VH-VL binders against Vacuolar protein-sorting-associated protein 25 (vps25). Designs and how they scored, part 11

Target 1, 194 residues: Vacuolar protein-sorting-associated protein 25 (vps25), of Dictyostelium discoideum (Social amoeba) (q55gd9)
Amino acid sequence: MSNQVFQFPPYYHKEPFFTIQPILNTRKKQFQMWQDLILQYCRYYKIYELDINESIKSNSVLFNNEKINRKLSREALKSIIDDIIENGFAEWVDKEKEKEKEKDKDNNNNNRVLIMWRKPDEWASLIYKWVADCGLLNTVLTVWEIQNGDDSKKQEFHQLNTTILMKSLKVLEKQSKCQTFSQDENVGVKFFSI

## First folded at step 19 (VH-VL)

Design b3 (from b1 with light chain F94Y)
Fold by OpenDDE, look of step 19:
Structure b3 (fold): chain C 194 residues (1-194), chain A 120 residues (1-120), chain B 107 residues (1-107)
Amino acid sequence: as target 1 above (194 residues)
Amino acid sequence: EVQLVESGGGLVQPGGSLRLSCAASGFTVSDNYVHWVRQAPGKGLEWLGVIYRTGSTDYGNEFTSRFTISRDNAKNSLYLQMNSLRAEDTAVYYCAREGYPYNWEAFDIWGQGTMVTVSS
Amino acid sequence: EIVLTQSPATLSLSPGERATLSCRASQSVRSYIHWYQQKPGQAPRLLIKDASNRATGIPARFSGSGSGTDFTLTISSLEPEDFAVYYCQQYNNYPYTFGGGTKVEIK
């Protein structure tokens, strides 16, 4: 992992960026900038999920700039996230699948968000291209091999979030480029040559 | 009217120092982000650095050791201290304001510039 | 640093003609690019914001387009006052950088 520290863009160092702008057009620009920053940051660190409450409580450097003594409020962050969701780069994580972590019953069920710096169709294209380039068409791969295999280590989709990966594979299925099937405790994928 | 006015330019010998001033009117420098940009004769624009609302500064990599941006809030003015001047520093020096919130991250106000000539 | 390459270096046109100016970035700058106009002996003037938004007071004949690495400034019909040098500038990363400029001159 390149020991390189994420370089924040210039606007991150400026106070107005952390204050929701009242002017609509300016706000739109601001929200686009936040989207870009969040996606870039998440991409850089391979963060696929954000917890809004935790991000605020932990004073995440993404949303809290100590140098200029500015931070986003939870409400502001939520608004930004909502915009990102609307633009198709995020979705709320359904708590129902996380059975085990009982404790934080805080009423606002929508604190975790899946971040997609690439849309499922883009991921799908990258994955398919990789499979093709590797000569693995008409073979069966597991989801785990795609995510964690040595052959995929140099690929951007290496260690891709399972939810995102599955969404991407569904895109390929719709294109008749692959078929997913259950294989023991894992999911197998057969990619087809078109 | 919002305005920036540069001053302090002139002829200086190589190795010399010069302090440029940028006086603001119509807005408060300490509430804005103000940059220095220079332009060599017949050449393009070169960003030198910025002073933030907090008074912190960032510079282009080439200028961090020789140039210093500062501000006097009472005078509503910005300064560019230039040391160890070289012939290649010959240029018109502009101060420019970012136009928040209407002109996000854009230099919407420029001074007229002040000419600095470094020559033996 | 991000290098912005403007082309052509010089564009010779007549009044009333369409001018198309290019700015290419060495890496993606998204839409975080501005265009400035500079006339001889004057400071630059903000022309286009964020690739495609005209600044206040800028005539409709000026338009900007592009994203990522390729940007275009278009003057639909050149007026005599439009003959100037045009610069693109990115703010995606420090240091801020400008293109080399395109001089629009009268033919």
Scores: ipSAE 0.855, ipTM 0.945, lowest interface PAE 0.6, mean pLDDT 94
Fold by ESMFold2, look of step 19:
Structure b3 (fold): chain C 194 residues (1-194), chain A 120 residues (1-120), chain B 107 residues (1-107)
Amino acid sequence: as target 1 above (194 residues)
Amino acid sequence: EVQLVESGGGLVQPGGSLRLSCAASGFTVSDNYVHWVRQAPGKGLEWLGVIYRTGSTDYGNEFTSRFTISRDNAKNSLYLQMNSLRAEDTAVYYCAREGYPYNWEAFDIWGQGTMVTVSS
Amino acid sequence: EIVLTQSPATLSLSPGERATLSCRASQSVRSYIHWYQQKPGQAPRLLIKDASNRATGIPARFSGSGSGTDFTLTISSLEPEDFAVYYCQQYNNYPYTFGGGTKVEIK
């Protein structure tokens, strides 16, 4: 969110954090610590997707601490990501979307992961509040205007990942707070009062 | 059998220097993360710093200019070099080991402490 | 630097009574809080790890709870050996910081 550097927690500087721990209760805490770190890092840099293979290949600082000469193995990172998915903070990108984003990928469908450091229901609340505050209830917006329009430039959801945005609108639809529909080349959204 | 033993405390004049020692037994100091923590008489605990397995160090914000943590792997010992001592540095000084990996980031082994008194 | 505020500073109670000690963080520390007990003339000992888990050898009368910014240490029925000072410590960020302590003393 700025040109400042992300501040890593104390355990990132210590070798055992990078080796999957054999004792179950120790490993459960280790995985919780990795989940929290990954979500914090992605929130700080507004990262909505991670590529596991590219993160390992590029020696991403998130998973590779050069100062202590330690990095997560691909297997360890995959296990941590699986746990994050089980806890509802991540999910695999579908095959079609994965292909469109990664041209050099070996067509590995369990490689790109959507990171939900803020869940769709929380995004939904922010979007609905903004629509209400701007006097846009009972009018039609495009999904593009919410995501990229001039009126949303100051909002946290500006340039939000499209998959997460659509999930967030689905939350509002279930609450009868909006309805999506096709409008020419775009998706339109009408938001309803109370 | 796992122990930390501090030594080197005593009375010192303001502006003086003192080197504290922390001898480890029952574990290898260079495979662990060992810290210095102090406690002024009747006061709370204050983290001073840590030495990592690599030998690099980090310190609490107020201690970086006057205190230096070092390690002698052959003697299985750590040291706290304190310079330009002030009356407010009067405290019991502990070394403490992190409980990796079973007690993440907790101090599970403490020495008995060594008392440093800075007064004229 | 994350500030931990413990309250009350002193808790005067009798054996058999329930003690409730609070630790409040200046920002979220998630569950990254440890509790220590310190008896007079002794080094601290680890009591509760990660907000709620008793360390090895700690009696069941000690329990911890909380997440985020508000944490509680509870001693369900005080024993004579429990009159001591209790400190919380956070490890969410360096520098490690401790609370100012809660002294549990005989009424």
Scores: ipSAE 0.762, ipTM 0.895, lowest interface PAE 0.9, mean pLDDT 89
Fold by ESMFold2, fold request of step 20:
Order: structure tokens, then sequence, then C-alpha cells
Structure b3 (fold): chain C 194 residues (1-194), chain A 120 residues (1-120), chain B 107 residues (1-107)
């Protein structure tokens, strides 16, 4: 029953890390350091999504260091997240709801962020290996059984975020390693030998 | 001119104590992150610890029980209190400033060091 | 604690030769490596920051490369003033650690 807490890197303890730096080369390194910290923190706690508004409102320890009385501003956090998205390690969750004609609402649509501290192709490999190791090739599984079933309880993808799981299955489908299909309210998956 | 000057080194018997000083000029220590680093004769560098702007400290794993870093803002100086000294603590002791934020986590200003010799 | 292993311990070369110094970390430190030069009787001098970026005033003959666990410092053509000891330092985690050094000496 022992639990450990995330150990923050040296630069988290220093005030300038929390203020967007004016010199370009300094800021590029600052953003790389924030990306690495965010990905490591989310991996440690198995966090797949961040809610920016709730993170700021709740004074999340990831972005608010109380010991030095410093926190990221909303503008700084958004800039850092935009950079992580550009680098391919995150994406906005609510993009498809942008068609509202109210201009002020469009500025607040980008709030929830999918954090891909492990990429879908890596998850795909873990899932396929498990299916093969358990002798489940050429057998139908539900998406729920992969994600939440008793047989997957020991696997790192147990309780994996549904969006990331579906992205991972699409990777396998492109490789001809599985096929998804619908059955009533469920999604089924058949995995193939290669 | 920006500089750091260590002092207080000397000969100490095993089990003894010694307090080193690091005087800063050209910058304010309480606005910076200053570290202690040592180097045994003919050997490599070893990080001892840091004092933050808040006055809190972090240390290398082996030093938390015997070494204490402190700061006197009025004198613009840092100190290293060393207790229960051993022969293996014989080294040149440096204070070093981080180049934060322009040189993230790098030591851009070093003193010339002060020698501590622990011998019976 | 992250252990940095530098090799070779000593590198004997002549002026004009190319020097290649290695630093290997016991676990990934990403790009969070700095290199220092130390001449006899002097304090260390920052040489390369963040694996590959020369510090202010460092000649172009010095370059760094690497990521993860394997890092290299290269001196393209040795000058007389380059015969010194070189250390790598990681800042990925506390405690900060340094490599054991590579001494670059004449011959």
Amino acid sequence: as target 1 above (194 residues)
Amino acid sequence: EVQLVESGGGLVQPGGSLRLSCAASGFTVSDNYVHWVRQAPGKGLEWLGVIYRTGSTDYGNEFTSRFTISRDNAKNSLYLQMNSLRAEDTAVYYCAREGYPYNWEAFDIWGQGTMVTVSS
Amino acid sequence: EIVLTQSPATLSLSPGERATLSCRASQSVRSYIHWYQQKPGQAPRLLIKDASNRATGIPARFSGSGSGTDFTLTISSLEPEDFAVYYCQQYNNYPYTFGGGTKVEIK
C-alpha cells in the first residue's frame, strides 16, 4: 500500500520557470522543459486529459508552486499547450464544437487537452502483444473488455482513455492487424495474425 | 564586476566542524540561485546543494545530515556549515551561481575555491 | 542518483587533432547536459549548454551532440589552450551530478 508522489525537476523550484521568457532562445528551452514536465507528470499519474480551466481554478500543483508563490498564467499555459500540440504530443478535445456564431464562446472552446505521453502506435503494440500472448487472435473482443475487462486488469492499457484506445485500434487497422465493427451499442474488435 | 569569493578553508581534524563563506559582488544573492560544489584533489566535481530565493535548500543525498547552507542577505553572502568532517571531505570547495534563466541550470559564475583539509 | 560515465579517462593528442569525448548517463537525461572545461588551478568554465549549444565566448571548434543517454563533445582541431579536463553535468534530476572527467593531454 505504499504510495509515492511525483518528484519535480530542479527547474520547477525556480521563479523564472513560471514566467514566459522574453528572449526567444531562452523561451524555446523553457517550453521544452514545460513539455517534458507535463508529459512526465501525466505519465506518472496516468492522466490522459487536462482541463485548463479546472487546473487554474484548483491551483493544480503541476502549474502552481505554492512554496515559491508562483503559478503559470492562463496565457502562459495556453502558449505552452499550443506548442505541445504543434510538436504532436497533445490535441484539443473539443475542436468539433466550433461552429457557434457567438464570437466570445469561440474563444473559450479550447479547454480540454488530450495528453499523449505514450503515442497511439505504442499503445497499439502493447494491446496487440497482449492479444497474441493470450491466444485471442481471430477471436472477437469488445472495446470494453480491452479497456475494463477482468482479463486486462494487469495491463498498462487497463482503463485507458477511450479516445486514445480508438486511435490505437485505428493504427492496428491500418496495419491490417485488426478490424473494428459495431454490434448494437458495443464496438467489437477482431485481431488477426501477421 | 560579478564575482564570488570563498573563504574559511583550512586544516581540521576528523570529527571537527568548519564554516565556509561565499561573498558575492556585482549581483544580489537573494535574487539568484547559488550552489556549493566541491572537488577532491585530482578528482571530479561533486554537487553539495543549493539555496533558493526563499531561503529553502536542497542537498546531495550524502550531505543532508552533516552540511547546512545558509544566507545572510545583509552581507550578500552564503555559508556552508560542515559538521562531523571526514578525511574524504578534503577538497576545494566552490560556490557557483546559476545563469538562470539565460543558461538554464548551468553554473556560469564560479569562485576560485577554498581548500579544506581533514587530517589528523 | 544519475551516474555520468565519461570516457576515455585520458585522451593524449597533438595540437591540430580532432578530440572526441564521451559522456554516458545511467538513465535518460534527454538533452539536459552541460559541458565544462577546467584548466589546472582554475575553476570550471561553462562550455556547452543543453548538449549542443556553445556558451557565450566559446570558439566554434567546440561542438556537442547527443540525446537520451549518449553525449559527445568534439573539438575539431585542438589548440594549445584546449589541453584541460572536461566534465559533463546533468540537470534532469536532483542531485545534479557530474561525470568523472576526461583529461585531454599533449601526446
Scores: ipSAE 0.788, ipTM 0.917, lowest interface PAE 0.9, mean pLDDT 89
Fold by OpenDDE, fold request of step 20:
Structure b3 (fold): chain C 194 residues (1-194), chain A 120 residues (1-120), chain B 107 residues (1-107)
Amino acid sequence: as target 1 above (194 residues)
Amino acid sequence: EVQLVESGGGLVQPGGSLRLSCAASGFTVSDNYVHWVRQAPGKGLEWLGVIYRTGSTDYGNEFTSRFTISRDNAKNSLYLQMNSLRAEDTAVYYCAREGYPYNWEAFDIWGQGTMVTVSS
Amino acid sequence: EIVLTQSPATLSLSPGERATLSCRASQSVRSYIHWYQQKPGQAPRLLIKDASNRATGIPARFSGSGSGTDFTLTISSLEPEDFAVYYCQQYNNYPYTFGGGTKVEIK
């Protein structure tokens, strides 16, 4: 995570932002603002997964503003997350997928959410463009190389969450722009010229 | 009626100081976010700063050293202390309220403004 | 800071004509932009909220559109009282910034 200080938007500093608005239209706006903030924050720090319980327990600065003594409740945060999911920018983490992650002790799919400040198709486009720009079409890359390779360091998708990356590659597969295959302990990807 | 009324404007010499007042009616300043915005003659609008419900403040980068926003809750009033005034500070100064929750981050109430002229 | 550029600086039109005003941001402000109307000798008045929502009491002939960096204020048919200066303002980032304004004047 970057040690840089995230610049919160003006509305983060206002108490009403942390109070779920009862009026539908104002709430819609509020939820949009939360979505924008969450996605922006996650993008800035390259956070691809949020744990709702942990965020609340740890008093995450994203959801707890001590300067104004306001914080989201778990229920409020969940409601906001649900809205983000509905808008296609988040997805609940599947428990089965969590088992594959050695570091994650919390297997609650109603608690952990995958954050996508870009949709899989957008990531797919970026990745494919990069591959093309690098002259790597009709070659095989590993998922690891895409995520962690030196050549991708300047790309936004560098260190992209594996789940999101795989989703993105599936989009490309549907477009006949790549094919994924198992390669030892990794996944290989062959990109095709269109 | 919800209203803001600025006062305290006038003629001041360069290097001088001036304190502007903004009196609120129909709402409580300490429960709202009130801003100062100025407009030089024939020019556009420029945001100066804000005072939050907590009493904390933020300013435009150019104003942090010379301008101070404060309030008196008992008087339901806002103030703009301006020091080391320059000719370019000549402007109409407005106080404006954010219209939460209906008008997110929008200035829905403005005072009539008070004119400040900095001239030798 | 985010720079808002309004164009044209002056728009000369006749009553009944359509006015189209542009506001361009130096970076994305999403939909976090408001429009204000200012008549001579008066304080600004909130006109459009969040790019496309008319403020209370604002006539239907006023509309806003856009997202990201490009925004438009449209007056479908100018009324005599609409001749004024219009400002866009962003709240995506501190500091708040205004556009330079577009003066809609009578031809």
Scores: ipSAE 0.873, ipTM 0.957, lowest interface PAE 0.5, mean pLDDT 94

Design b3 (from b1 with light chain F94Y)
Fold by OpenDDE, fold request of step 20:
Structure b3 (fold): chain C 194 residues (1-194), chain A 120 residues (1-120), chain B 107 residues (1-107)
Amino acid sequence: as target 1 above (194 residues)
Amino acid sequence: EVQLVESGGGLVQPGGSLRLSCAASGFTVSDNYVHWVRQAPGKGLEWLGVIYRTGSTDYGNEFTSRFTISRDNAKNSLYLQMNSLRAEDTAVYYCAREGYPYNWEAFDIWGQGTMVTVSS
Amino acid sequence: EIVLTQSPATLSLSPGERATLSCRASQSVRSYIHWYQQKPGQAPRLLIKDASNRATGIPARFSGSGSGTDFTLTISSLEPEDFAVYYCQQYNNYPYTFGGGTKVEIK
């Protein structure tokens, strides 16, 4: 993996970028720039989930630029995330499904967000194309094989978040391009030729 | 009312040094991002570098060793120190301001430029 | 660095005609591109910001479009004062880069 460090865009080095702009049109531009940066950063490091509270507490480099002594507040970050959600590039993670692992019931504030630099339909297209290109149509693959298999290592969807992958497969199901089924501790997928 | 004025251009021999000045009026240089851009005769525009609000600077890769941008807050001016000048450095040199908050990352104010000629 | 290629290098037209200028980026710059106009003996002037937004005071006959790698500047009907050189510039990545320019000249 080339030791290449993520290169931040020029506007990341400018103080106004970290101050929520009061003028609506300027704020819209600012929020678009934040969306682009967040998605680009997450894509680069293959981050599919962000925790707002953790990001703030850990002084994430994405939201805290020490060189210019600027950082986003939790409220500002939440507002930006809400905008990203509205634009269809993120979703709040439902606490009910994760409650089996972590005990901390108390804080009702949605802090975890699923980040999607590609929409489920775009992922679906990439996955289906790969399956077709590999001659795997009318065969059965597991979700694990799609995510972690050697054959998918060169694909952008390698190690794709399970929630996003399942959403993408649902898109394909609606298109009659695949069928999902339970297989032991995993999910099997049969892809169909059109 | 808002303007930039470059000065200090002239004729210099190869290997020589020259310091250009850019005087701002109508805004404070230390509260803005001001860039240097040059244009060789009959050629396009080339970005040289920027000075940030903090006083830190960034440069184009080919200019980091020979060019230095600085500012004097008291004079509301910035400077371009050019060393080891070459014939290829012959150009009109502009200073330009980024147009925050309305024109993000866009150069909305330019000076008239100052001509630098490097010749033996 | 990101290379911006402008085409054509020269565009010869008459007043009243439509001008279409192209700027192509070597990689995606999203919408982070500006257009400048430069008249002879003058400094560049900001024309279009972020691919499609006219700067303050710019006439409606100027328009910009595009995203990613392909951008277009259009002058719907050329006025005598529009004959100049036009440059695109990206700020998606350091260093800032300009296109080679398109000269719009009178036929």
Scores: ipSAE 0.875, ipTM 0.958, lowest interface PAE 0.5, mean pLDDT 94
Fold by ESMFold2, fold request of step 20:
Structure b3 (fold): chain C 194 residues (1-194), chain A 120 residues (1-120), chain B 107 residues (1-107)
Amino acid sequence: as target 1 above (194 residues)
Amino acid sequence: EVQLVESGGGLVQPGGSLRLSCAASGFTVSDNYVHWVRQAPGKGLEWLGVIYRTGSTDYGNEFTSRFTISRDNAKNSLYLQMNSLRAEDTAVYYCAREGYPYNWEAFDIWGQGTMVTVSS
Amino acid sequence: EIVLTQSPATLSLSPGERATLSCRASQSVRSYIHWYQQKPGQAPRLLIKDASNRATGIPARFSGSGSGTDFTLTISSLEPEDFAVYYCQQYNNYPYTFGGGTKVEIK
């Protein structure tokens, strides 16, 4: 219902930002700037996954500034994504499907990337606080209720990507703050007072 | 030698107009990002706007309707057209170049400035 | 618009003393802060880039730190040429904004 458009930062408007810089210290800053831009853009539009090939093919405005006739090459985008993954803000979706006989093929297996503009431990803290504040400790919730229920409508984790949510619940399990279990075809969660 | 030289400052009455010039030497202005920044007497710095390599511009919010940045590539020069001037526009006006890409978004070359005084 | 608040407005110190200058942003600017030095009658000079990195030719006594909203410029042992006004600038978002400055003056 809103026609708001993401407002790009100053450095998006400048041609050198779109070419991998040769000097290491300059490139490290460039990659930090790209990481921040990608995470902000994805947070703004609630984008939890990026498809590298489709982003390049469609000339996504995130990576293609038509006004200055500059876009990231596929190789540049992959390098930036690899750095974001190394910093813990992204991971390959298809990483588990790479079989040994298909190793060393074209990087087509590493094409979809999960974007975690908020890390699972940050999501975990938000979820646990909400459960505690609502008096839901020592009760059972479904994962669906956390993501989509009316009680979570005002929370940042409303409609959170399921993979990220499960990672976040795992963080809480390691802290002894919840326990997950199977329920029909859904996952149930019991949250504990500590 | 890389250099920016402002000119065209002076006394102007409220409501008047003035065009400042910024002549560049030692680098090509159309290959760079050059900004206008001002400083009122005894006060801090205020960003006015930028001209991009394409010739397009962006401005500080207050300045969009009153100030226009332009470029003459043949003269390797930039201009700041200021209209509807007010007393609070009294300042030293600098042009400044970004040190891209080694100094991301920083001003590494400044002119010496030109003084604009707006008073009746 | 992101407001940068510098404090103190004036810092009166003697040569050889440590100076600590603060810049606080109204919202996170990450590490996207530069520092400039300006002496009377001169244009500003780039001093510290990206919160913590000295610009070319800047003496080691200058250092910067901070991230998010709180930033500090430190001059470990003041020299006579360091008595000047210091400005922070953010580039996280347009419009670029500068702090109001901290004047470092001789006691």
Scores: ipSAE 0.777, ipTM 0.909, lowest interface PAE 1.0, mean pLDDT 89

